# VH-VL binders against q983m5, part 33

Target 1, 189 residues: q983m5
Amino acid sequence: MVKVIASSLRKGNVVDKDGKLYVILFAENIHPGKGTPVTQLDMRRIGDGVKVSERYRTTEQVERAYVEEREHTFLYADGEGFHFMNPETYDQVAVSEAVVGDAAPYLQEGMPVQVSQFNGIAISLVLPQRATFEVVETEPTTKGQTASSSYKPAVLSNGVRTAVPPHIAPGTRVVVMTADGSYVERAKD
Short names: E, the ipSAE of ESMFold2; O, the ipSAE of OpenDDE; V2, 0.75 times the mean of E and O plus 0.25 times the DockQ between their complexes.

## First folded at step 20 (VH-VL; framework fv_nisevokitug)

Design w04 (at its last look DockQ between E and O 0.56; V2 from the best seeds 0.63)
Fold by ESMFold2, look of step 20:
Structure w04 (fold): chain C 189 residues (1-189), chain A 121 residues (1-121), chain B 108 residues (1-108)
Amino acid sequence: as target 1 above (189 residues)
Amino acid sequence: QVQLVQSGAEVKKPGSSVKVSCKASGGTFSDYAISWVRQAPGQGLEWMGSIIPIFDTANYAQKFQGRVTITADESTSTAYMELSSLRSEDTAVYYCARVGWKGWSYYMDVWGQGTLVTVSS
Amino acid sequence: SYELTQPPSVSVAPGQTARITCGANNIGSKSVHWYQQKAGQAPVLVVSSDSNRPSGIPERISGSNSGNTATLTISRVEAGDEADYYCQVWDRSSQHYVFGTGTKVTVL
């Protein structure tokens, strides 16, 4: 273990809290105009999988475990899980659906993914913030409306439901956030 | 104080499979991985693989990939190792062990009593 | 593939010192762990992280690690020290455990 300040923590880190190990699922530093900055942590206890959400002062010291973080390339998914390759060693690892979680529909062949490993076991993945998908279902385009108009429902080529501006038609490629599928912009392909 | 208690000895025919259990008692299963290590008669220790129960993903030794399946059930504090397509050279004592760690290194701080698996025709 | 080499056997008279070596290239940069296995029993961790002694392990059992050799030292050897001894590292490159070849300590 190494002591670090709370604001340095990010997804895939492992921390010791009250004698138990937690993997960081989400970290956000909040800097109000007045008042003390805080770090919001969503964590999963490794022993039993319980999810916990806590706030720390950004400068509070936290014990962090050493975790291997290595870039891998997504290959494919099958009945054995999600398969990644280390582009330097060519070693392949299979990662379970329990670890991939809600990120699964956003994975694309060849996508660079940061893999966190503890004891050689994949415990967390970090995808690129954005990915491009085709809109396969949505209402026909509505001419004369601006991008600030009310968003309409859409289904992406990966099956994710999201909302898009009214000017987006079926067949349009769009950039979305991999965290939740939210629309960013029309693809610049 | 945690103890690892393994299932009893088994006699198997070649080509069959065996599933050995490892149950934690007297404490939490472990916040860390559970490893499986075997030892053939008169031979040394050979790591087979490890799992952290909640992640349902194992790290397998290359020699055993494709033949071994390691699983765990955190709700029952039990880990399992299943070895398929058994051969006579798979005759060994199979141990489970709780993983301890410090810095960048891992070791096995609590061992089960071992399970003898004999493969003979 | 990272290999840990141990002498097959060490014979020692009671009251003397046994030294069990574990050799590998640059093993001094790794943490070395040691296990004792008495006949018919499971292994027991006797040294972790080169020199840390778990609770219940007598202080006459100690470890060191530098260069290309880690050493387990058993001072004032007793009959109860007769066992097989294994070194072990975690290899970060392969993400695998590596055990040494094992050393049988015989107390004469």
Scores: ipSAE 0.634, ipTM 0.842, lowest interface PAE 1.4, mean pLDDT 89
Fold by OpenDDE, look of step 20:
Structure w04 (fold): chain C 189 residues (1-189), chain A 121 residues (1-121), chain B 108 residues (1-108)
Amino acid sequence: as target 1 above (189 residues)
Amino acid sequence: QVQLVQSGAEVKKPGSSVKVSCKASGGTFSDYAISWVRQAPGQGLEWMGSIIPIFDTANYAQKFQGRVTITADESTSTAYMELSSLRSEDTAVYYCARVGWKGWSYYMDVWGQGTLVTVSS
Amino acid sequence: SYELTQPPSVSVAPGQTARITCGANNIGSKSVHWYQQKAGQAPVLVVSSDSNRPSGIPERISGSNSGNTATLTISRVEAGDEADYYCQVWDRSSQHYVFGTGTKVTVL
C-alpha cells in the first residue's frame, strides 16, 4: 500500500481505512478563511456498500488500497472512453469518463499517466502535476499594470479557464497545474 | 443475501451476437465487480471479463478482446455480456459471478445459475 | 500465460481423504481459491484462501499452498462430495483470472 496526502485523493481512488477498503465517491479540499485546511471524503466501503464521510487534514497521510499502479500513455478519447496504452506490453485499456472525471481536459496524446487498477479494472488515474497549453484567449494588458499586478482571466487551448500574469498574450504556451488549471510559468519549449 | 439471476437459454447462428443479462438482488451492486465465466460442454471454467458498475469500466480476457462487451446498468442492478461473431466453439454455459476479495485475493463468491448459449447452423 | 494444472480425476472411498492438487510455477506465493461444481449446477466457492471459511462449507474441506503446488483436502469424504473441483488464482502480471483444468472426484 502507498500512503498519500489526503488532499491528493480523488473520486474513484481506493483507500484503506481501519483494514477495510473504500472507494472515494467525492473529494473536496476546503480552505476556510479561519482554521486548518481539510479534505472532505465521501466513501463507500467495498464489500457491503456502507457509506462513510470522513474529514482529514489536507496534509494528513492516507493509505491507498491494494491496486496495481502502472504507467500508461494516453492515446485518444472516443465514444467508448479514454484509451491508454502500456508502453511495455502495448496492452490498451479503455477508461470511462466516470473514472477520468475532471482530468479529461488535461489529457494530451502521448502523456504519461499512472493508471490504478483494481481487479484488473482501471479505477483511477494520476496525471503529471504540470501540463503545457496554449493561451487562446485573454484580456488585453491595461496601462499601469505591472508584473506584480493581479492576474487576468484566460482560456487555454483545452478550454480550461485560468488566470495568467498581465504580460501573457494569446498564442503563448503556459504551464499549468493539472489539478486546478492554475498558472505556473511560461513554457520554455 | 446477494443473488444473481441470469437470462434464459439462447440459440444462435454463427456470425450473430448474443447478449446475456445478470440481475443482482439482495444487496449492493454498483461497487462490486461482476465477472463472466463460461464453460463449454465437458470442459473447464474460462474467465471472459469483469466490470465494476460504479466505474463503468470493464476488463477483458485477451482471448475475447474485441469480441466481448461487458456493461452494467446500476438503475436495474443488471450486468450484461455481449458476445459477437459467434462460432460453434462459443457453445457453452455462461455464468456471471460476484467477485469477493481480500488484499490481492480475488475470488467469485456468488454465482448465477448459468445461461446456455448454443451456436449452430 | 500462467496456467494451472490439475489431475483429471481422483477416486476416493467414503470416509477417506481426497487430495486434489493444483500445480504452477511458484503458486505458493499466490492466493489459491477452490470451487466445487456438482453435475448440472453452478460452481460454488469452497476455499477462498481467506481466514474465514465460506458460509455453509464444512470444516472437513480445506486448502493449503506451498512451493509449486496448491492442494484441496476433503476429509471424511461423503457421497455428496462427488463433483468437479477447480482451483483459481488472480494473475497480477496479466490481470487475468486463471482457472485450473479441473478435477473430477469420484466417490467409490
Scores: ipSAE 0.687, ipTM 0.880, lowest interface PAE 0.7, mean pLDDT 92
ESMFold2 (binder alone), look of step 20: mean pLDDT 92; pTM 0.950

Design w05 (at its last look DockQ between E and O 0.64; V2 from the best seeds 0.63)
Fold by OpenDDE, look of step 20:
Structure w05 (fold): chain C 189 residues (1-189), chain A 121 residues (1-121), chain B 108 residues (1-108)
Amino acid sequence: as target 1 above (189 residues)
Amino acid sequence: QVQLVQSGAEVKKPGSSVKVSCKASGGTFSDYAISWVRQAPGQGLEWMGSIIPMFGTANYAQKFQGRVTITADESTSTAYMELSSLRSEDTAVYYCARVGWKGWSYYMDVWGQGTLVTVSS
Amino acid sequence: SYELTQPPSVSVAPGQTARITCGANNIGSKSVHWYQQKAGQAPVLVVSSDSNRPSGIPERISGSNSGNTATLTISRVEAGDEADYYCQVWDRSSQHYVFGTGTKVTVL
């Protein structure tokens, strides 16, 4: 058995609760001004798809499920699903759209992804926290605004809507969080 | 208690396809992983693949990749195994089985009654 | 590929103890499961990696493993124990189920 603290859990991780397996759909550490820090976990039960929402103390121990976690690289998507390859063995695994979920827009060819397998079947993915995309659409910059000014709406090359600093223009590559598409920084490429 | 009931015996010609069904009762089908195992006459057990109905994807033995398709219908609690491009060597009893597990290890704790598939010209 | 090797046959007199071996490299580090298959019937799980014995399986049937050999032990053998027995592991490397070659147990 492998136990980890709740605060270390991420989207895509699989936990064992009362003999059932759950995939984490959302994980957030909340540090209130007053009170004990907590970890919010939204999970989906493997088997029947039941969704549960639970709150843990950030330091509370949670049982990780016995699933095989292996790094793969994203290859392509087609009508059969999303295809990943183990860079060491060159084995490929197909992952359904249902499993990939809202991570789909952030997948890029060659991207390293952690694939969790149960019984050899891909049941969850963990994407890098950050990914780089080109801004294809955004509002014109307003004269007098600085980088610390309010963000403006933008659309990334993958169709994801985000908010970027005023100085960001179409054609600029930016780093965003894969969890919610939030802007991190200008790409350094 | 969980029971697995398979479809009846099949007689097929070489080059054709066969689809065997496995209906689960007495439990929550969606919670199960289902494996398919075949046994040629007088031979041992051979794993073909497994599926988790909820995810709709299957894990296949390398030997059968590209020729076997395992699916599941949650609404009817039924798993299917389709084998194409049949040859005489595919003559066997085909079993479905429910997967149990402990830690990193998986086993098959409930078995169907088996389906004889005979491939002959 | 990972392979499990069993003796083709084992003969035992009633009341005696039958031991069926399953050989593979470092199998002692794996959970080994055993199936009994009587003539014309589906396999039945008789030994699992679980701490609990499968329902309906007598205590005289047990499994052990160490090193490169797993062993199924059937004590106080009865005529009804005559069957084929298969060992099985999950191979994490290939993500495959692996069955042994099978052993026919004959009760003399």
Scores: ipSAE 0.747, ipTM 0.892, lowest interface PAE 0.7, mean pLDDT 92
Fold by ESMFold2, look of step 20:
Structure w05 (fold): chain C 189 residues (1-189), chain A 121 residues (1-121), chain B 108 residues (1-108)
Amino acid sequence: as target 1 above (189 residues)
Amino acid sequence: QVQLVQSGAEVKKPGSSVKVSCKASGGTFSDYAISWVRQAPGQGLEWMGSIIPMFGTANYAQKFQGRVTITADESTSTAYMELSSLRSEDTAVYYCARVGWKGWSYYMDVWGQGTLVTVSS
Amino acid sequence: SYELTQPPSVSVAPGQTARITCGANNIGSKSVHWYQQKAGQAPVLVVSSDSNRPSGIPERISGSNSGNTATLTISRVEAGDEADYYCQVWDRSSQHYVFGTGTKVTVL
């Protein structure tokens, strides 16, 4: 454990509060024009999963636990979970469905993923911000429509529903955000 | 204080499997990992693997990959270690231990009483 | 992989000092933990993080760690100190626990 100032905490950090460990889910520093700057922390207690929200002065000392952060490569998923390999040691790490969460459909074989470990056990993942998928379902474009800024519904090759610009047709490869599937751009290949 | 109580001694034949339980009593299940350590007669301590029950996956020692399965049941505050394809060399006392931590390292601050597993040939 | 070497045995007369070493390359950069195991019993943590003593452990038992050697020191040895002693580290590279091979302390 290292004492750190509250404003330095970020998602994925682990803190010790009153003998309990918490994973930071969200951190925001608030600097009002009057009054004391504060850090808002939303956290999950490891032992029972209870979510708490607390405010600290930005300079308040908080006990941070050591968390090992290392890049791994995604291999495959099965009934025992999601399997990653450390590219330096070739050791495999299994990550539970609960830890992978909503990121699961965005994983691709060979994808680099940042894995955070406590006691050698994966507690969080960070995927690359963007990934490329094929659009498998969407409405065709039609000639003669007036200019439309509205995105249309689409389904990606990983099954995720998203919205794409009107000019995107089925079979188009698109770059999306791995956080929510939102469209970024047409793939350049 | 928290205590770890393990299942009783087992006698097994080669080729079978054994599942040892480790129940936390006198408190709630810890927020720390539960480790499994074995000790063959007259030999030293050997770490097998660890689990944090909430996260559901285990960290295994390389020697035991593919032969050991470590699980936990939060509702009963119980961890399990199952060792398959038993050989006479697996005759040992099997311990569970609660992981404590300080700074950048981990250690075992509460130990179960041990479970003797005898594999006879 | 990272290995911890301990002498197999140490013999000591009552009232004297026993020193149990745990050797490894650059062990001084790691935190070393020590366990005492009396015959027929589970191990007990006696020193954590090189030199910290858990509650209930006599002050006579102390630890140090620098360079390539960590040392558990038992001063004013009593018959009740007769046990096996193990050092242990966490190896960050492998994400594994590593135990030393153990030292039997015999009180003559």
Scores: ipSAE 0.513, ipTM 0.814, lowest interface PAE 1.7, mean pLDDT 88
ESMFold2 (binder alone), look of step 20: mean pLDDT 92; pTM 0.951

## First folded at step 21 (VH-VL; framework fv_nisevokitug)

Design x01 (at its last look DockQ between E and O 0.60; V2 from the best seeds 0.68)
Fold by OpenDDE, look of step 21:
Structure x01 (fold): chain C 189 residues (1-189), chain A 121 residues (1-121), chain B 108 residues (1-108)
Amino acid sequence: as target 1 above (189 residues)
Amino acid sequence: QVQLVQSGAEVKKPGSSVKVSCKASGGTFSDYAISWVRQAPGQGLEWMGSIIPQFGTANYAQKFQGRVTITADESTSTAYMELSSLRSEDTAVYYCARVGWKGWSYYMDVWGQGTLVTVSS
Amino acid sequence: SYELTQPPSVSVAPGQTARITCGANNIGSKSVHWYQQKAGQAPVLVVSSDSNRPSGIPERISGSNSGNTATLTISRVEAGDEADYYCQVWDRSSQHYVFGTGTKVTVL
């Protein structure tokens, strides 16, 4: 068993708590102005699907579950689910839509993804924190808007709605967080 | 106590498909994985694949990739194994089994009674 | 692929000890499980690598592994122990369950 600090845990990780396996659905580090920093983990128990919410000190040790974590490359999605390939062995694994969940829009062909397998079955994914997409729709820049102005609504090429700086125009590639689609920066590619 | 009850014997023609069912009772179906293992007459045990019903996808032995489909219905606590393009070599008793585990120790602690599938012209 | 090799048969007299081997590279580092299969019946787990002996399994049946060999030991063998025995591991590399070739134990 491997123990890690709570603050290092991410969505898709699998932990062992009291002999039960949990998939992390949501992880957030909270640093209050006053008080001890904590990590909020929302988890789903493997098996019965019970959801639990726990708070840890950010430095608290949490036991990772006995799951095989391997990097895969996303290939394509079809009626059977999402297909990933191990770049070393070329083995493929299918992941259900239920497991992929809200990560689906952010999957791109060739994207490296950490796949967690139990008994060889993909039970969770960890995507790169950032992904690049083209802005396909956004509002026109209003007269007088400066770079420090409020963000404007935009739609990415994957259909995700986000907010971008005023100077971003359709056709521009932007980096967004895969967790919530939030704008990070203009792509440097 | 968990029990697994499988569907009855099947006689199939080459090239056809067979679907065997495995109904679980006496426990929470979603809490465990189901494996399928077959045994040809006079031969050993051969793992075919496994499924965790909650996750809806299966892991398959490479030998059967593309020819076997393992599914599960949580509402009926039933797992299924469908094998297509049947050959005479597929004649075997097919078992479902519950997977138990501790750490990296995976084992099959409850077995169905087996389903004989005979493939013949 | 990872393969488990067992002797095809073992003969033992009543009251004696039967030892069934399961050979594979570095199997001593793996969790090895054993199944008993009597004629016309489904396999039964008789040895698991966890600390819990399966319910109903006598203490006469035990498993050990070291190096490249896992061994199922059946002490004070009875006629009822006549069966096929299979070792099994989980191969993490291939993500496969692997069964041994099986051993027929005959009680003389």
Scores: ipSAE 0.762, ipTM 0.904, lowest interface PAE 0.7, mean pLDDT 93
Fold by ESMFold2, look of step 21:
Structure x01 (fold): chain C 189 residues (1-189), chain A 121 residues (1-121), chain B 108 residues (1-108)
Amino acid sequence: as target 1 above (189 residues)
Amino acid sequence: QVQLVQSGAEVKKPGSSVKVSCKASGGTFSDYAISWVRQAPGQGLEWMGSIIPQFGTANYAQKFQGRVTITADESTSTAYMELSSLRSEDTAVYYCARVGWKGWSYYMDVWGQGTLVTVSS
Amino acid sequence: SYELTQPPSVSVAPGQTARITCGANNIGSKSVHWYQQKAGQAPVLVVSSDSNRPSGIPERISGSNSGNTATLTISRVEAGDEADYYCQVWDRSSQHYVFGTGTKVTVL
């Protein structure tokens, strides 16, 4: 174990809190103009999957476990889970639905993914920040619509619901954040 | 504090399968993996694989890949090891153990009592 | 593959010191764990992380690890120390546990 400051923690890190091991699912540092900076952590206990959300002072020391992190490439999903390949060794590893979680709809064949392992078992995935999907449902464009209008509801080709600028028509390919599906920009064609 | 209690001895024919259970009591699976280790008569310890119950996938030793299946049922605090296509050299005592950790390393801090599996015609 | 080599046996008189070695290339860069297994019983962790003694293990049992050799030392040996002893590491490259070949300690 290494003691680290809370603000250094990232998704996929493992920490010891009160004698229990947790994998970080989400970390955000909040730096208010006045008041104490804090780190927001959402974590999952490795032994039983219990989720907790806590705030720490950014400088608070936390015990961090060492975790193997290795890049893999997504292959496919089936009844046994999500399958990845180490591009250097060609070994394949199955990752459970519990580990993939909300990231599942954003996985695309050939996508590079960072896999965190504890005891040789995958406990977290980190996808590329952005990915491209087609908009399959949204309101039709109207004459004179501009990007300055309010965003409208849309459904992406992976089934994710999001909001897009009003000039986006069905069939448009868009770049979204893999964390939450939020619109970034129209894809470069 | 935690105790691991394994199922009883079994006698099996070659070509069959065996499933050994390992129940945790006096504690939980929380924070740790469960490992399976076997020991043939007069031989040393041999790691077979490990599981973290909530994740449902296992890390297998290469020697046993394809013949061993390790599973867990968190609701009963029980882990299972199933070894298929049994051969006479699979005669051994099979142990489960709770994994402890420190730094970059893992070890086995609580062991079950062992389950003798005898494979004979 | 990474292998841990132990002497097959060590004989020691009561009250003397037994030293059990565990050899591998650069084992000093790894954390070494030790297990005691008495006849007909499950193994018991006696040393973790080179030198940490779990609760209930007498202080006369100790460990060290440097260079190419880890050592389990049993001072003031008693008849009850007669057992097989195994070293173990976690190999990060293979993501596997590796056990040593085992050492039988006989108390004369």
Scores: ipSAE 0.655, ipTM 0.856, lowest interface PAE 0.9, mean pLDDT 89
ESMFold2 (binder alone), look of step 21: mean pLDDT 92; pTM 0.952

Design x02 (at its last read DockQ between E and O 0.75; V2 from the best seeds 0.75)
Fold by ESMFold2, last read:
Structure x02 (fold): chain C 189 residues (1-189), chain A 121 residues (1-121), chain B 108 residues (1-108)
Amino acid sequence: as target 1 above (189 residues)
Amino acid sequence: QVQLVQSGAEVKKPGSSVKVSCKASGGTFSEYAISWVRQAPGQGLEWMGSIIPTFGTANYAQKFQGRVTITADESTSTAYMELSSLRSEDTAVYYCARVGWKGWSYYMDVWGQGTLVTVSS
Amino acid sequence: SYELTQPPSVSVAPGQTARITCGANNIGSKSVHWYQQKAGQAPVLVVSSDSNRPSGIPERISGSNSGNTATLTISRVEAGDEADYYCQVWDRSSQHYVFGTGTKVTVL
């Protein structure tokens, strides 16, 4: 175990809290205009899967556990789960639907993913921050609408519903955030 | 104090399957992982695979990949090991064990009593 | 593959010291765990992480690990120490458990 400050924690890290191990599902550092900065952590207890949400001062010391973090590539999904391969050893690992969660529609064949393992079992995935998908359906912008929100609804090729700028047409390839499907930019060329 | 209680001895024919159960009692079902280890008569210990019950996927030893299926039912505090396409050399005592850990390493701190599986024609 | 080699047997007189070795390249960089298995019984963890004794394990059983050899030492051997002993590591490269070949300790 190594002590780290709370603000250094990210998804896939594992911490020891009150003698129990938790995998970080989400981390956000918040600097309010008044008061002390905090780190918001959503995490899952490894032994029983209980999810907790905690706030720490950003400088608070936390014990980080040793877990393997290795890059894998996504292969496919089936009834056994989501299958990844270590590109150096060719070993395959299955990752449960519970661990993949809302990231599932963003997985693409050959996508590099960071896999955290406890006892050789995948407990967390971190996808690339961005991925490219085609817009397959989008609504027209209503004429005369105010500019308070110029983004319009769209459906991506993976089925995710998002919002895109008015100039995006069906068939356009767009870059989105894998965390929530939010639009970043049109894909290059 | 956690205790692991396994299902009773079984006699199987070659080509069939066996499913051994491992139930936790006297405490919480494994906080982290359950391992399966076998021991053929007069032989050493051989790790087969491990599972974290709440995650539902298993880590399998290469030798058993494709023949072994390890599962767990959190609601009954029971882990299972199923070995298919049995052969005479699969005659062994099969143990379940709770995984302990420190640093980068894992070990087995509580063992079930063992289940003898005999494979004979 | 990473293999742990143990002598097949060790014979020791009561009251003497038994030393059981577990050999592998650079095993001193790994944490070594030891199990005792009496005839007809399940294994019992007697040493974890090279030298840690679980509750209920007598102080006369100890472990050490350096270089290419880990050693389980049983001082003042008693008849009840007659058992098979296995070392074990976790191999980070393969993400697998590795057991030693086993050592039968016979008390003369």
Scores: ipSAE 0.695, ipTM 0.872, lowest interface PAE 0.9, mean pLDDT 89
Fold by OpenDDE, last read:
Structure x02 (fold): chain C 189 residues (1-189), chain A 121 residues (1-121), chain B 108 residues (1-108)
Amino acid sequence: as target 1 above (189 residues)
Amino acid sequence: QVQLVQSGAEVKKPGSSVKVSCKASGGTFSEYAISWVRQAPGQGLEWMGSIIPTFGTANYAQKFQGRVTITADESTSTAYMELSSLRSEDTAVYYCARVGWKGWSYYMDVWGQGTLVTVSS
Amino acid sequence: SYELTQPPSVSVAPGQTARITCGANNIGSKSVHWYQQKAGQAPVLVVSSDSNRPSGIPERISGSNSGNTATLTISRVEAGDEADYYCQVWDRSSQHYVFGTGTKVTVL
């Protein structure tokens, strides 16, 4: 089985702990001023849905689960769930809302997504870390505010709430992290 | 000991649908993956699809895609297999089975008693 | 599609050894599972990829795999071993279960 360092794990990855499978719901690398860097992992156990929270040393080895990880393209969502297509085989897979979870707002048509399958069933998704959306609502800019000023609340075109620099206005396309919607930069388009 | 108990025999007309149930006991249903396998009279085993109740979606054999629907109800520890547009060649014993696995491979370690579905005009 | 081929039938005398083959390209690299199905009954797992033998399965039943052939071996065959036997693999490419064509074992 493949082992990886804890710090390399991200949301959507599936790991094996004591013969049980866990989907990573949240991953964060913490670098304290003093002490050893750690990776915080919030995980959901497959089967009973139990959530666990654990910390690892960032360099600690974690065993990846025996799941098929294949790149798919997001097509559309409907009453049956979210639909993805394997661009090589053209096979389609349906993923439930329960599996997609809070990743749903970030899915865009044509987006490449890694689908993790157990027994041929989609059990997790790994989205691109970054996605671009238009800012549709935000507070007015104050004269004299610069990029070093405090961030202001904003709403993206997908309905996600985020915080953006003062110079960002409605209509501006921005890059955000798909894990939590946090602002990264203005889109380069 | 985990047990799978299936619903009773069915007699159906061509073009109709059948829904077979599989109730699990003796374990935690949500931890299972359930497969459906059928066997026509005098024929071999044929996999139809599998479901993990917790995830709610199923993997289907290509042959049955669009015609079979596999679901699960965690509250009753019951899996279902519905086959539509029935034809005479669908006459078979239908089995549910619990999936076990090792590494990259899956198998079926607990089987239901089977449900005979007869399709005749 | 990946297909598993078994001989339609195998006959064996009591006390002898029955060997049921399951053929496919590079099956030796796959985990092969075997099921026993007695007349009028549901299949029973007799050989798995697990290190542990399925409950109630005698040690005289074993599986091996090499090259393009997997083999189920039943030593010291008894009348009760008369059944249909199916090999099975998981095809990772198609994400499908694949069953062999089945072998009827007759105890003479």
Scores: ipSAE 0.817, ipTM 0.917, lowest interface PAE 0.6, mean pLDDT 93
ESMFold2, look of step 21: ipSAE 0.608; ipTM 0.848
ESMFold2 (binder alone), look of step 21: mean pLDDT 92; pTM 0.948
OpenDDE, look of step 21: ipSAE 0.776; ipTM 0.903
ESMFold2, fold request of step 23: ipSAE 0.675, 0.666, 0.693; ipTM 0.867, 0.862, 0.870
ESMFold2 (binder alone), fold request of step 23: mean pLDDT 93, 93, 93; pTM 0.953, 0.953, 0.954
OpenDDE, fold request of step 23: ipSAE 0.813, 0.807, 0.792; ipTM 0.920, 0.916, 0.915
ESMFold2, last read: ipSAE 0.690, 0.658; ipTM 0.871, 0.858
ESMFold2 (binder alone), last read: mean pLDDT 93, 93, 93; pTM 0.950, 0.954, 0.954
OpenDDE, last read: ipSAE 0.786, 0.794; ipTM 0.916, 0.918

